# VHH binders against tRNA(Ile)-lysidine synthase (tilS), part 19

Target 1, 344 residues: tRNA(Ile)-lysidine synthase (tilS), of Thermosynechococcus vestitus (q8dih2)
Amino acid sequence: MWGIHHARLHTTLKTQQWLPLGSRILIALSGGQDSVCLTRLLLDLQPHWQWSLVAVHCDHRWRADSTANANFVQQLAQKWHLPCEVVSAPDLPKTEAAARSWRYQVFESVAKALDCTHVVTAHTQSDRAESLLLHLLRGTSPDGLATLLPSRSLGAIQLVRPLLGMTRAQTAAFCQAYGLPIWQDETNHNLEYRRNRLRLELIPYLQQHFNPNVEEALAQTAELLASDRAYFEAEVERLAPTVLREHPPALDRLRLREFPLALQRRLIQCFLRQHLKRGLNFRVIEAVRALMTTGNGSQTASLPGGQHLRVCGRWIELVRPMPPPPAPVPPDPGERSPPPSPLY
Key: E = the ipSAE of ESMFold2; O = the ipSAE of OpenDDE; V2 = 0.75 times the mean of E and O plus 0.25 times the DockQ between their complexes.

## First folded at step 6 (VHH)

Design S23 (from P4 with A114P E116Y; framework vhh_h_nbbcii10_fgla; at its last fold request DockQ between E and O 0.69; V2 from the best seeds 0.00; counts 0 for: pae E 2.5 > 2, framework grips)
Fold by ESMFold2, look of step 7:
Order: sequence, then structure tokens, then C-alpha cells
Structure S23 (fold): chain B 344 residues (1-344), chain A 130 residues (1-130)
Amino acid sequence: as target 1 above (344 residues)
Amino acid sequence: QVQLVESGGGLVQPGGSLRLSCAASGFTFSTSGSYALGWFRQAPGQGLEAVAAISSSGGSTYYADSVKGRFTISRDNSKNTLYLQMNSLRAEDTAVYYCAAGTYSGSPELYEAPWYYDYWGQGTLVTVSS
């Protein structure tokens, strides 16, 4: 039966079209409260959207109870008549970052095998607030604070996060109100992890002493930054062919002068990302921007790799160093060497 | 951007009255256009129930059988506000009440289906208890 969260999600999906009518959708189902909530919501909405739904469970093998978790998920999926694929990690991941990377590779490969066009994860408004805080404490650009986008590309598929309008407290209440079984993960209380300390200590402190709605406030900030980022990315894509020259690499500094400071910096950043393999930072962007108003022949200091930028008339050109002499060719043990390993 | 904000909920004794208000912004009420304005409610452990709805012209209304004769939906276009007058309240009227708006024309039975509404308020709690 539909409750208010069904109605709100339905409206959001009508407006945003993240999961179009008839889409084939892969649901990341961990068995935790957020993923169970997401799965139930999508199953209840399915008749109105004509989606094809299939679940995937990633068994990390990190914990002794990982088999029990997978069994729980499979039993739940069977009860709900939801096809479910379980994929086990071939080796224990060394870090959480490695585990996350592996999960996303599984999403791409399973989606390809099952002809899914979308994958959904159960990231919540609370997750978005936490991620913004973690990135802010790291010291990142405004674009880096636009975390947990509602929809983004993941290889050939779209990754969608339909629950960014719900807090973790709301997904818990949803599961309780509908009597949904959930898998309890004890690592969620391990304070050795910075995200858990933020979730269990910092966020509650901010809610109690500063703003009871702080999760929503932070998530809204992330959304505003995401929309700004999307606008500038689209503008840079549109403008780049008229400002950036590829052969030889150069920036049209007269065209660049016509744009506001924010676009000047982003167009220069776009150019430098295409042509520098390292050494890109704010100081370099500003050094290149300064060349917009200097005389012919002005240049930046040498960058890592021996490259620099030089004014040549209306152009700021990338100047590369003289190539080093060729290395001696080692003896060939025959007319052919054995092929290198097929690995990356 | 469209916002709907409910107010007027609270604790009331059986037989009492409350009037709920829903202030709209980013969306102007008028007699023109093809939309519906409605009130839904959700009691603990239950789904959304359509309580009352009214078309943009005011020529078509809906009331759930459980509230007919006791509740009145109305609007004031000059204040951009939707109202629900609730009289003779009963314990079973206890719920969170939500204001909703959606694009609509034609059949009155469509007023009671939540999937036809495009905007939802945050809700206001009504408790009917001694």
C-alpha cells in the first residue's frame, strides 16, 4: 500500500525522469534498512512505471556472517518474487575503498549481463550530509562538495540514488511501520571509522546544539553545489570548441577575456586537464589566466614535465620540452618477444 | 519552485473542530487551468487516504465517505491558500494530514489516487483524543 514516501518518490521520479517508464533496473540490495526500504518502494511503484526489477547482492567476505547475510537477502528476494543475483568477491578486499570499487565493477558487469540500463543504490539524505562534511574536512573545491549526485554515469549505465530525499531515521521508520525484516550490521557502530564517528558523534551533537534539521541543510547545500557544477560543466562543454585549440594546444585569450572569472578558470582548467598529466592546481590556473593581459612572449614558469604556457599573439600555447634522446633498444631474444601479460 | 505548507493541526477532543490551512508558493491558485487540490491523511500503519479534493474551477469535488458531511474543502485564491474545515472529529480521524496538488481534468474518481498528485506538503498532525 502507498504511504507518503511512495507518493513523494513517485512525484520526484515523474519530474526528474531518473528511472524512465519501462526501465530495466538493477537494485543494490545489501539487506540493510536503507536498501530494504528502497527495494520495497520500487516494488510498490513498479506497476505504475512498468519497470523490470532485479536485485544484486555483493558478498564482500569481510565478515564471518557474510554467508548468513547473503542467505537473508536471497530469502527476502524470494518472498518478494524479485530475481536476485549474488556475487562473491574473489579475494578479500584490502580497504573499504577497494570494496567499494569492486561493488561498482560488479554493478556494471551484472547490469551488462542482464541488460539493465540503470542501477539504484540506497544512499540517503543522511549519507549526503555525511559525505559533504567528510569532503569539507578534507579541504576540497566546491565541485568536490557536490557529493552523491542523484544520477550519474557509471560506465555504460546510469547510477541513480532515489532515496536522497529521505533520512536514515525515515528509512528506519518505514521499515518498522511496514514490518520489513532488515539485516543488522554491527560494524555500523565501530568508531574507528571516521564516517561512523561523524554519524554517531558529530551529527547528533550538531542536531542537538545547532540545528535539529542539519542533515537536510547539508544535503541541500550539496544539491545546490551539484546544480552549479552541472551548469558550469555544460557551459564549458559548449564553449570549449570556440576557446580551446587542440593542434597545437592553445587557448584563445581574446575569447577568454569575454567571459566572467568563473568561466575563465573553468575553461583553463578544462584545457590543462587535457594536456597536463600532473601539476594542475589553483596556482597554475591563475598563472595561465594572468597571461590573458600580458605582452606577446610572456610565459609561465616551467611545470612538472618541463612544459610551460607562452603567449603567441591571441593564443596562449602549450610549449613542450625537447624530447629526450631515445633509450637504447635492448637485445631481442628473437624476432618476436613473448607477449606481455594480458593484465592491464 | 512549488511549496505547500500545512498548518492548523493539533490535539482536539472528540466532537471538536479544527481548520487546516495549506499555503502555496510558486503556484498561483486560479479558476483557470487543469489541476486539483486535495487533502490526504495517513494514520500509523495505514496507507494514504484521500480525504477531500477540489478542481481548479471548483465545479468538481470529492469527499471520502468517512468524512462526508463533517469536512469541507475550500480555497481562497486571493490568499493562495487551501483549507480543510474538520467538524465533529472522531478518534479515527487521527492522522498526519497532507496537502497535495496535481495536474488533472475529467473524472472525479481520480481525485482519490495519490499517484495523480505532483506536489505534497510536509504534513500536519491531527490527534483526536480525550
Scores: ipSAE 0.554, ipTM 0.861, lowest interface PAE 2.0, mean pLDDT 86
Fold by ESMFold2-Fast, scan of step 6:
Structure S23 (fold): chain B 344 residues (1-344), chain A 130 residues (1-130)
Amino acid sequence: as target 1 above (344 residues)
Amino acid sequence: QVQLVESGGGLVQPGGSLRLSCAASGFTFSTSGSYALGWFRQAPGQGLEAVAAISSSGGSTYYADSVKGRFTISRDNSKNTLYLQMNSLRAEDTAVYYCAAGTYSGSPELYEAPWYYDYWGQGTLVTVSS
């Protein structure tokens, strides 16, 4: 039976073309309310879109109940006549970032193996609001706030987030209304995790005292920032060849000075992303930007890997640590009398 | 860009009357494409039910058997607004009411099947209770 969320999603898919007619789609199915809601919606829309649907469950092996969760997902998929692949982590991920990176690697590999063109995840409007707020409070560039895009490339496949128009409260109500079994994850209530504290304490506080529709407002802000990011990414791609030198790596500070502040920061960020694996933040970007007007020989503090940037005439050059001098060749034992060794 | 915004919902006693309005923005009701406009409702635990629909010209209307003779659909193309006059309300009329617009009219399926509608409002709650 179609509900309003079926109807709205169907309309969005018609206008946005995120999941074209006849696509083979990989559904990330964790067993939680959001992923179960997503899967049920796509199964109900499937006859109108001629999709081939297959689920993937990523078993992180972090908790004693992870096997029970995987079994729950497999049984639900079987009941729904949905093919389901279960992939277990070879190594226990130590952080949320490592777990997320591993999941996306799994999505790419499983999609390639099963010839899927698209992978869908159950991120909601609430997730988008939480991510924006978490990044804002942690400190980030405007581009970092434009998180959880509705659609983006993931290697050779397309990653889509069809539930960005629904809040977590709406996905919960959907699961209840349609009598859908869900897996309840107790870690989602652990206030030691920053995201759970945002979700369970801060967002409710903001809804009660500032704006009942704060999740929608924050998600809309993220959407607007995403369009601004796309515009600037296109401009950076166009301008980078006129400002960035590949060998040796450098920024043209005279050309850089001619651009508006926003483009200066984005061009510097583009350069730094090519050479730094960690530690890219506002302070680092501003330290590099300061070099645009300083004297010859001025440099940044040491960056990750012992690298720094230094002014050399027109250029802000990336300086890498010199390799250590080769170890001296040890003397040939036949040409030198070694000191007496201890007896054993 | 295209939006449908419902208003006029609320609490009403059995036997009472209520008028719902749906204001459209981002497109016009008289635009080429012959929009069919409709009202759907969804009660807790139920699916979307077509309540009433009206063709672009107003020459054809549809009413669900449960509301026929009690509800009247109308449109004002000059104000870009759709109306639903609800009379003799009953407890079973309690639902969230959604305004919808479909780009093709003339199909008998268009009035009853939600998948033929292209735009949906946010909904307005109608509660029929003492």
Scores: ipSAE 0.650, ipTM 0.881, lowest interface PAE 1.6, mean pLDDT 85
Fold by OpenDDE, fold request of step 22:
Structure S23 (fold): chain B 344 residues (1-344), chain A 130 residues (1-130)
Amino acid sequence: as target 1 above (344 residues)
Amino acid sequence: QVQLVESGGGLVQPGGSLRLSCAASGFTFSTSGSYALGWFRQAPGQGLEAVAAISSSGGSTYYADSVKGRFTISRDNSKNTLYLQMNSLRAEDTAVYYCAAGTYSGSPELYEAPWYYDYWGQGTLVTVSS
């Protein structure tokens, strides 16, 4: 039977069309509160939407109880008649970034293998707020604050986050109300993880002393920033062909000058991302931007990879290091002229 | 953005009366529109239940059997507000009450279905207790 959260999720899905009727969907199921909530909601909505649902569990193998967690997920999936794949991690660096990267790779690969067009994760409004704070605290661009988009491409599949409209408290209440089993991860209390510090200490402090609705406020800010980012990305896509030359690689500095500073930076960034694999930063962008008003022959410092940008008329050209001159061909060991026959 | 905000919930004794209000923003009430408005409720440990609904024209209404004769759904287009007058309240009426809005024409039978509605309020708690 549907509850209010079913109805709300249905409405959201209907409006946004994130998960089309009859689509095959891969559910990231960790066994935790949010993923269990998502899974149950989708299963309950399945008769209406006619989805084909499959679950995947990513076992990072970091914790001693990881096998038990996997078994829990498998049992839950079986109970719910949900096909479930368990993928165990190789020897990964024990970093959140590495784990995240691996999980998304698994999602893409498993989705492809199972002919899923969509993958869903159980990120909540609370997660969105936390991510925004984490990014803010480490220092980021406005785009970096546009965290956890409701939908994005992941290779050939769509990643969707259906629970971004629900708080962690709501998912907890849901699981409790419906008597859903939840895997308790003890690491969630480990304050060595920055995310846990945010969850357990900082956010509660902010709620108590600054804004009781701070999670919602931050999530809303993230949403607004996401819309702004999308606008700028679309503008960059539209304008890039008018300013960027591909062969030879260059920027039209005269046209670039006509754009607002924000677009200048983004267009420069777009250009540099096409040619620089690493080392793109604010300093580099500003160095390129400075070339818009400098004289012919002006150039940036050497960029990663030995490249630099140089002004040539109206163009800021990317100059690649010349291949090293071919090693001098060792002189052919001259034919040892036979020693002159002794004149006897 | 469409927002529905419920009010009027609270504690009431059995046999008492309560009037719920739902103020809509971003959605304009009109008799010329093709939509329906509804009230749902969810009791603890129970599912979402349709309580009452009314078409945009007012020509079609729905009431759950459990509330017929006791509850009345109405709207004031000038105030863009939906109402639920609840009389002869019972303990079994204890629930969170939600306002909902659909965006297309439907039959009264369709108004019972939660999937018909495109907008939902945050809810207001009604507790009937002695």
Scores: ipSAE 0.848, ipTM 0.966, lowest interface PAE 0.5, mean pLDDT 92
ESMFold2 (binder alone), look of step 7: mean pLDDT 80; pTM 0.826
OpenDDE, look of step 7: ipSAE 0.810; ipTM 0.949
ESMFold2, fold request of step 22: ipSAE 0.445, 0.464, 0.491; ipTM 0.825, 0.832, 0.839
ESMFold2 (binder alone), fold request of step 22: mean pLDDT 81, 80, 81; pTM 0.837, 0.832, 0.834
OpenDDE, fold request of step 22: ipSAE 0.847, 0.847; ipTM 0.968, 0.966

Design S25 (from P4 with A114R W115Y E116W; framework vhh_h_nbbcii10_fgla)
Fold by ESMFold2-Fast, scan of step 6:
Structure S25 (fold): chain B 344 residues (1-344), chain A 130 residues (1-130)
Amino acid sequence: as target 1 above (344 residues)
Amino acid sequence: QVQLVESGGGLVQPGGSLRLSCAASGFTFSTSGSYALGWFRQAPGQGLEAVAAISSSGGSTYYADSVKGRFTISRDNSKNTLYLQMNSLRAEDTAVYYCAAGTYSGSPELYEARYWYDYWGQGTLVTVSS
């Protein structure tokens, strides 16, 4: 039975060409309301699009009930006549970031094994709004605010997020209206986690006191920022060879002076990302940009890894310190991020 | 870029009348085949149902059998607005009503129309109850 969300999604897929007719699609199915909603929508649209659909469930083994969750997903997939692959983590992930990296590696490997051209995840408009706010509150570059793209490359396959036009409230209502079984994740109500506090307290406050459509407004801002990011990424890729020197690593400050401020910052960011794994922020980029007009020998403060940048004539060169002596590793710092839900 | 905003929904008694409006922004209505427009509804526990549609020129209209003779669709290109006049309302007309727009050169084929519309409103609730 097609509802308004079927019609909207069908229209979006038709105009955007995200999931072409006849594609073999891998669906990331965690068993939560969003992934169940996504799977039901795609199954209902399948006859019109001639897709081949297969599900994958990533078992992180972080939850004591992870086996029960995997069994729930397998049973639901069987009821829906949907092939389903269950992949368990070989090692317990140490962070949410490690768990996410592992999930995307699984998507790519399973898609390759099954000849899938596309993988779909159940990120919603609410997830996009939450991510934008978390990045904004953390204080990041505009590129960090442009998260959760509707479609992007993942190795040789395409990653698509068809639910970016639906809020979490809409996916919940969809599941209830269509009588869909969902797996309850009790950690989603724990206010000790920042994302849950944002979702359960801050977003409702903003909806009540500022803008009832705040999730849509934030998601649209993220979309505009994503378009700007794509444009600048293409320009940086084209211009980097004229500005960046690889051996020894350096930035051409005479060439940098010729570009608008936004390109200067992005070219500097591109250079820094090749040599620094963490600690990139507005302040660091501005410190490097200041070197474009300072005297010979001027340098930045120490960056992650004890590195710094120093002016040597026309070049801003990366200077590496001698390796520091090994130090005892302190006990792994405790993190209070929520245990990762496989696809949330 | 394109936005459709419905208004005029509410609570009415059986036999009553109600007029729905759909204001479009980000594009202009045109008699030269720019946009075909339609009204769809979804009742509690039911699927999305085509109610009425009007061609880009305004010369052709369609109505679902359940509403024919009671509802009238019209468009005002000068106000960039689509209307649905609903008369002799019944409890079975209770639904969320959606406005839709699609680029067509002729009259929309309503059975397949939901596949041809490119823009959808957020919906307006119509409740027919005593």
Scores: ipSAE 0.320, ipTM 0.735, lowest interface PAE 4.6, mean pLDDT 83

Design S27 (from P4 with A114L W115F E116Y; framework vhh_h_nbbcii10_fgla)
Fold by ESMFold2-Fast, scan of step 6:
Structure S27 (fold): chain B 344 residues (1-344), chain A 130 residues (1-130)
Amino acid sequence: as target 1 above (344 residues)
Amino acid sequence: QVQLVESGGGLVQPGGSLRLSCAASGFTFSTSGSYALGWFRQAPGQGLEAVAAISSSGGSTYYADSVKGRFTISRDNSKNTLYLQMNSLRAEDTAVYYCAAGTYSGSPELYEALFYYDYWGQGTLVTVSS
């Protein structure tokens, strides 16, 4: 039976075309509240959309009950007549970054093996708000704040996040209303994890004292930043050939002056990413931008790898480190200076 | 950016009346196409059900059998607002009420079909209790 969340998701899928009619879709099913909600919604919408649905469960093997979790997921999938693949992790570093990287590799691998064109994950509006805050608190550029896109490429397949319009409170209410079994993960309450502290302490504080709709507000900010990033990426790609020279590497400073500040910074960043392995930051970009209006021969301080940029006419040229000097030439026995004549 | 915002919900005693409003922004009710406008509700433990709908011209209406004779749907094109007048309220009318808009040029018999609605409000709670 369809509820309001079925209706909203169906409408979003029609307008955005994220999961086309007849697609073969891989569903990331952890057994937690959000993934169970996602799976039930897609199963209920399946007859109208003619999708082929397959679930994948990534067993990280971090906890003693991980096998019980995998069994729970397989039993639920069986009850729902949903094919389910379980993939167990090799020995991984116990970090979220390593786990996330491995999960995405599994999604690509399983999707390829099963001819799936799309993989869906159960990230919510609440996850998007948490990610924005986490990146903001760590310190990042506006591009780094544009997190959890609704749809993006993942190798040859498309990654989609259909639940970005629902909060975690709404997925909980959905699971309760539809009588859905969920697997409770004890780690969700461990305050040693920074994301759990945002979720359990900071976001409730913000909801209580600043804005009860803070999750929606933060998620909308992330969405706006994502669209701004996409616009600038497309503009940089279009403009780079008119501004960047490959041999020798250089920026056309007369051309750069024609662009607004935001594009100047992004074109400089594009150039620097091609030539610097690290140390790309606001101060470096601003140092290069200052060269747009300085006299011939002006240069930056030394950059990572001993490189610097210098003004040569219309160009801001990348100057590479000099090769090490050749080994000292052995003394020539035939050209020795006569012995010194000591005066005293 | 299309938005539908419901208002007018609240607590009412059985036999009482409420008037729900749905203000639309980011579009008008009749630009380059015909919009079906409707009210849907979801009661605790139940699915989403069609309550009432009205054509873009206002000439055709739909009412669920459970509300026929008690509820009246109407619209004000000058205010871009949809209304639901609810009379003789019963405990079973307790639900979250959603307004919806969809491009539809077919038969009024299809107004209850969820698939024809493209925009949904956030909902307003109506509680009928003594």
Scores: ipSAE 0.443, ipTM 0.803, lowest interface PAE 3.4, mean pLDDT 85

Design S3 (from P4 with A114M; framework vhh_h_nbbcii10_fgla; at its last look DockQ between E and O 0.77; V2 from the best seeds 0.00; counts 0 for: pae E 2.8 > 2, framework grips)
Fold by ESMFold2, look of step 8:
Structure S3 (fold): chain B 344 residues (1-344), chain A 130 residues (1-130)
Amino acid sequence: as target 1 above (344 residues)
Amino acid sequence: QVQLVESGGGLVQPGGSLRLSCAASGFTFSTSGSYALGWFRQAPGQGLEAVAAISSSGGSTYYADSVKGRFTISRDNSKNTLYLQMNSLRAEDTAVYYCAAGTYSGSPELYEAMWEYDYWGQGTLVTVSS
């Protein structure tokens, strides 16, 4: 039974083609309200799209109730006639980064085994707003604020986030209105986690005192930054072969001068990422950019690893340190001649 | 950047009247072209249902049987606005009402097909109760 959220998602999928007709789709189903909402929407849209749908549940095994959660998901999938794979975590560090990395490995592995071309996750507009704020508070670049893309490659498959047009409040209301069972995750209230403090304290404060639609506003900012990032990444990819030289590594400073400031910085960043393992920041990019207008032989200060950039004519060249000389070999004790006798 | 914005909802007693408006931007109404403008509604716990629709030429209209004779769809091209005049309101008319626009194929059955509409408004709530 289609409601307004079905109609809106259908229209978005028609125009964007994130989940083409007949696709075989792996659904990440945690049992929470967002994933249950996503799954129900896709099942209801399935007749018009002819998708093949399969769910995967990733059991992190971090909590005593993790088996009950997996059982809940399996029973829900059975009720919905939705094939469902459950994958349990091996030994993992108990960090969000390790859990996320493992989940994405599972998505690739299960999708390969089941010949799925797409995986969908239930990230919402609210998640995008939260991610933007977390990155902004860390002081990330504009590109770092462009997280949670609606569609991106994940190995050989496409990762799609169809719910970026819905808030968490809307997915909750959807589940309530359609009588959908959901799994309650008690860690969502643990204020030791920075994202939970943001969700439970900061965003409600912003909604009450600044903008009741702040989640949408922040998510729109993230989307605008994502489209800007995509444009610049495409331009850098197109221009890099004409500006960057690999052997020996160098930048063509005369061609760099022909580009606007934003492209100058991004081309320099692209070059430095290929050749520096760490220590890349805005200050370093600007130090290299300054070499576009300095005299021959000008150089940057030493960078991590002992490298620096030096102007050599039209080129800004990467100069690597020389390896240290080998240690001297101690003289053999038998190489010394005895002194002559003092007597003759 | 097409945008549809509904207004005119509210609380009304049975037997009363309301007029809903849908202001369009980024999309200009004309008597030429191939599109449909429609009103849908969703009551709590129910799916979307088509209420009324009108073709771009204005020569074809659709009304659901449950509203026929009580509701009138119209438009004002000079104001770029679609209207739904709702008379003799009943409790069963309580719903969120959505304005929609889509391609008109000339088949009246497609006025009801929500999958054929490409633009949707935010909705306006109509409550009919004593």
Scores: ipSAE 0.455, ipTM 0.827, lowest interface PAE 2.8, mean pLDDT 86
Fold by ESMFold2-Fast, scan of step 6:
Order: structure tokens, then C-alpha cells, then sequence
Structure S3 (fold): chain B 344 residues (1-344), chain A 130 residues (1-130)
């Protein structure tokens, strides 16, 4: 039976075209509240959309009860007549970033094996608000605040986050109202994790003392920033060939001067990303931007790999480090001094 | 940014009356056949239920059997607002009431079809209790 969340999701899917009629969809099913809510919503909408649905459970092996969790997910999937693949991590991921990277590799490989065109994850509006706050508190660019996009490419398939319109409180209420079994993760209450502290302490404080709808407000800010980022990324891609030189690598500083500040910074960032694996930050971008108006021969401080940028006429050129001077050839030990003259 | 905002909900005694309002922003209501409007409700543990709907022209209406004769739907395109006048309220009318707008043809047989609606409000709680 459809509730308001079924209706809202159906409307969003019609408008945004995220999960086309007849698609074969891979559902990331952790067994937690959000993924169970997502799976139930998609199963209930399936007859209208003629989707083929299959679940995947990524077992990170972080806890002794991970096998019990995988068994719970398989039993739930069987009860719902939903095919389910369980994939276990070959090595324990050391960080959340490593675990996330591994999950996305699994999604892509399983989707390819099963001919799925889309993979869906259960990220919520609350997750989006939390991510924005975490990035803001760490100090990041506006682009860094535009995380957890509703839809993006993942290799040859599309990754979609259908629950971004629901809070964690709403997914909890949904699971309770529909009598859905969920797997409780004990790590969700560990305050040593920054995200849990934000979720259990800071967000409730903000809801009580500043804005009861703070999660929605923050998620809307992230959405607006994502839209602005997409516009600027497209514009940079269009303009880069007119400003960036490939051989030898350089920025056209006369052309760069003609653009608004925001495009100057983004074109510089685009150039730096092509040539540096790390060390990209506001300070470095501003150092390069300063070279737009300085005299010939002006240069930046050393960047990763010993590289730097230097003004050469109209160009800001990427300069590779000079090889160290060749070691001096050791003196030939065969040449002897004659003994002192007997005359004195 | 299209928004539908419900108001007028609250606690009322059995046999009492309430009028719900749904104010639209980000788009304008039209008599040209562009927006059909409806009211849906969801009680705890129940599914979403169509309550009443009105065609884009205002010329046809729908009412669920459970509310027929007690509820009246109306629209004021000049104020960009949809109304639901609820009379002779019963305990079974207790639910969160949602305003919805759709660009479908306004055919009466589609009024119960929640998937034909394109915009949904946040909801307003109506509690009928002694």
C-alpha cells in the first residue's frame, strides 16, 4: 500500500527521470533502517515502473556480527522475493573512504555482471545535512559542500540516491509504520566517530535552539551549491581549450584576465588537477592567480613533485624540477705525486 | 520552486468543523486546464487515501464515499489557494491531510490515482477526539 513517501518518490522519479521505466536496478541493502526503507519503497513502486530489482549487500567485516547481518539481509531479501548478492571485503578497509571506494567498485562490478543500468543507495536528507556540516567544519571550497548528489555516473552505470528527500526520522517512522524488520548497528552510537557526534549531539542542538527544519535547510543549500557547481564545471570544460596549453603545460594569463574571478580560480584549478596529484588548495590557486599580473620570471613556491609555475611572457608555465647536477667523477686514485725533491 | 503549504489543521471534537487551506507558491493556478487539485489523507498505520479532488476548470469534483455529503472542496484561482471544508467530523477522519496538484486531464477516474499528481504539500494534522 502506498503512503505519502511512495507518492513523493514516484513524483520525483517522474520529474527527474532518475530510474527509467523497465530499468534493471541494483539496490545497496545494508539491512539498516534507511536501506530497508529504500528497498520497500522501490518494491512497492516496482509494478508501476516495471523495474527488475536485485539487491547487493557489502560485508565490510568490521564487526564480529557482520555474518549475522549478512544472514539477516539474505533472509529479508528471500522473504521479499528479491535476488540478493552478498560480497565480502577481501581485506579490512582501514578508513571510511577506503570502505566507500570498495563499495562503489563492488556496485559497478556486480551491476555489470547482472546487466543492471542503475545502482541505488539509501543516503537521506539527514546524511546530506551531516556531510555539508562536516565539510564546512573541516574547511573546504563551495564545491566540497555540494556532496551527495542525487544522481551521478559510476563508470558505465548511473548511481542514484532516491531517499535524499527523506530525513532519518522519516525513514524510521516509515519502517515502524510498515512493520519492517531492521538491523541495529551498535557503531551508530559510538561518539568517537565525528559523524555520530554531529548526528547525536550537534544536529539535535541546532533543531532545538535554532531551526527545527535545519536538516532540510542544509540539504537545500547543498542542492543549490551542486547546481552552481554543475554550471561552472560545464563552463570550465567549454573554456579550458582557449586558456590551457598542453605542450608544454601552461595557462594563458592574458586570456585568463578576461574572465570573472570565479572562472579564473576554476580554470586554474582545472589546470592544476591535470598536473598535480595533491596539494590543491585555496592558497595554491591564489598564488597562481597572482602570477596573472606579475613581471616576467615571477614564480610560485615549490609544489608536490618539486614543480612550480613561472611567468614566461603571456604564459604561466609549469616548470619541472631540474635534475640534480651529476655527481663529480671520483678522482682517479692512480695518479701519484712524486716524492719531495732531494735538492731541498 | 513549487511549494504547496497546508494550514487549518488541529484538534476538534466529534461533530465539529474545520477548514483546511492549501496555498501554492512558485506556480499559478489556472482555469485553462493546467492544474487539477486534490486532498489526500494518511492515518497512522494506513495507506494514503484520496479524500476529494477538483478539476482544473472547477467543473467536476470527486469525494470518497466516507466523506461525501460532509466535506466540500473548492478552489480560488485568484488567491492561488485550495480549500477543504470539513463538517460533521468523526474520529475516523483523524489523519495527516496532504494537498496535491497534478497536470493530468482532470478525468474523474484518475482522482484517486496518487501517481497522477506532480506536487505534494508537507501535510497538516487533523485530530478528532473527545
Amino acid sequence: as target 1 above (344 residues)
Amino acid sequence: QVQLVESGGGLVQPGGSLRLSCAASGFTFSTSGSYALGWFRQAPGQGLEAVAAISSSGGSTYYADSVKGRFTISRDNSKNTLYLQMNSLRAEDTAVYYCAAGTYSGSPELYEAMWEYDYWGQGTLVTVSS
Scores: ipSAE 0.628, ipTM 0.874, lowest interface PAE 1.9, mean pLDDT 85
Fold by OpenDDE, look of step 8:
Structure S3 (fold): chain B 344 residues (1-344), chain A 130 residues (1-130)
Amino acid sequence: as target 1 above (344 residues)
Amino acid sequence: QVQLVESGGGLVQPGGSLRLSCAASGFTFSTSGSYALGWFRQAPGQGLEAVAAISSSGGSTYYADSVKGRFTISRDNSKNTLYLQMNSLRAEDTAVYYCAAGTYSGSPELYEAMWEYDYWGQGTLVTVSS
């Protein structure tokens, strides 16, 4: 039975064309509230959109109840006649970053194996707000605040987040209204996790004392920042060929001076990302910017990898460390002069 | 961005009347446009149901059989507001009522189809109880 959330999702999908008619879609199904909500919504919309749906469950094997969770998901999928793949993690570092990276690798791999063109995750507006706050509190660039895009490429597949317009409260209400079974993760109440502290303490505090619509406000801010990021990325892409030289690698400092500060920084960053694997930071960018107005021969400090940038006329050139001089070839053991023939 | 904001919901006794309003922003009501405006409702444990709809010109209206003769859909273009006058309310009318708008150029028979609408309000609760 279609409800308001079905209608809203349908209209969103129709307008954005994130999940085309007849597409084969991989659903990330954790068993939690949001993923169950998404799965049910997509199944209900399936007859209209003619999707081929398949679910994937990523078992990180970190929790004692991970197997039970996987079984729950499998049973749910069976009940709903939804094909479901369960993938168990290898030994991963117990970090959120590692887990995230692995999940996305699994999504890409499984999607490819099953000929899915799209992968959907159940990120909500609440998740977007939380991610923004987490990034803000740790310190980040504006781009870092543009969290959880509605759609992005994941290799050859498209990752879509259809529930970014729904709050966690709405997904909860949906699951309750439709009597959907939800896996309760005990770790969701553990305040040792920063995300849980945001969810359980900080956001409610902000809602009570500052803005009852703080989640929506933050999510909207994230959206606006995403649009700004997209614009700057497009501008950098457009302008990069005019300022960046590839062979030998260099920046046109005269042209770079003509750009606004924001574009200067982003173009420098773009250049450095092409050549530096690690260690790119604000200080490095500013050091390169300083070379725009310095004399010939001026150079940065040594960058990661032993590289530095040097001013050569109009160009800021990337200087690579010279290969160590070839080890001195050990002197050829001199031809032992044959012992003097005995003078008979 | 198009926004629809419902108001006017509340508690009413059987036989009572309510008038719902839907204020639209980011979209201008015009008789020259090709769009439909509608009211939908969802009762607890029930699906979304079309209640009433009106064409852009106002020349075509739709009413669910359950509300015919009791409910009236209207609009004020000067206020960019859609209305639903609800008379002789019944317990079975208890629901969250949603305003909807969509680019519609089809047959009046499609007014009841939720997939023909592109924008939805947040809803307003109507409770009919003694």
Scores: ipSAE 0.772, ipTM 0.933, lowest interface PAE 0.6, mean pLDDT 91
ESMFold2 (binder alone), look of step 8: mean pLDDT 80; pTM 0.826

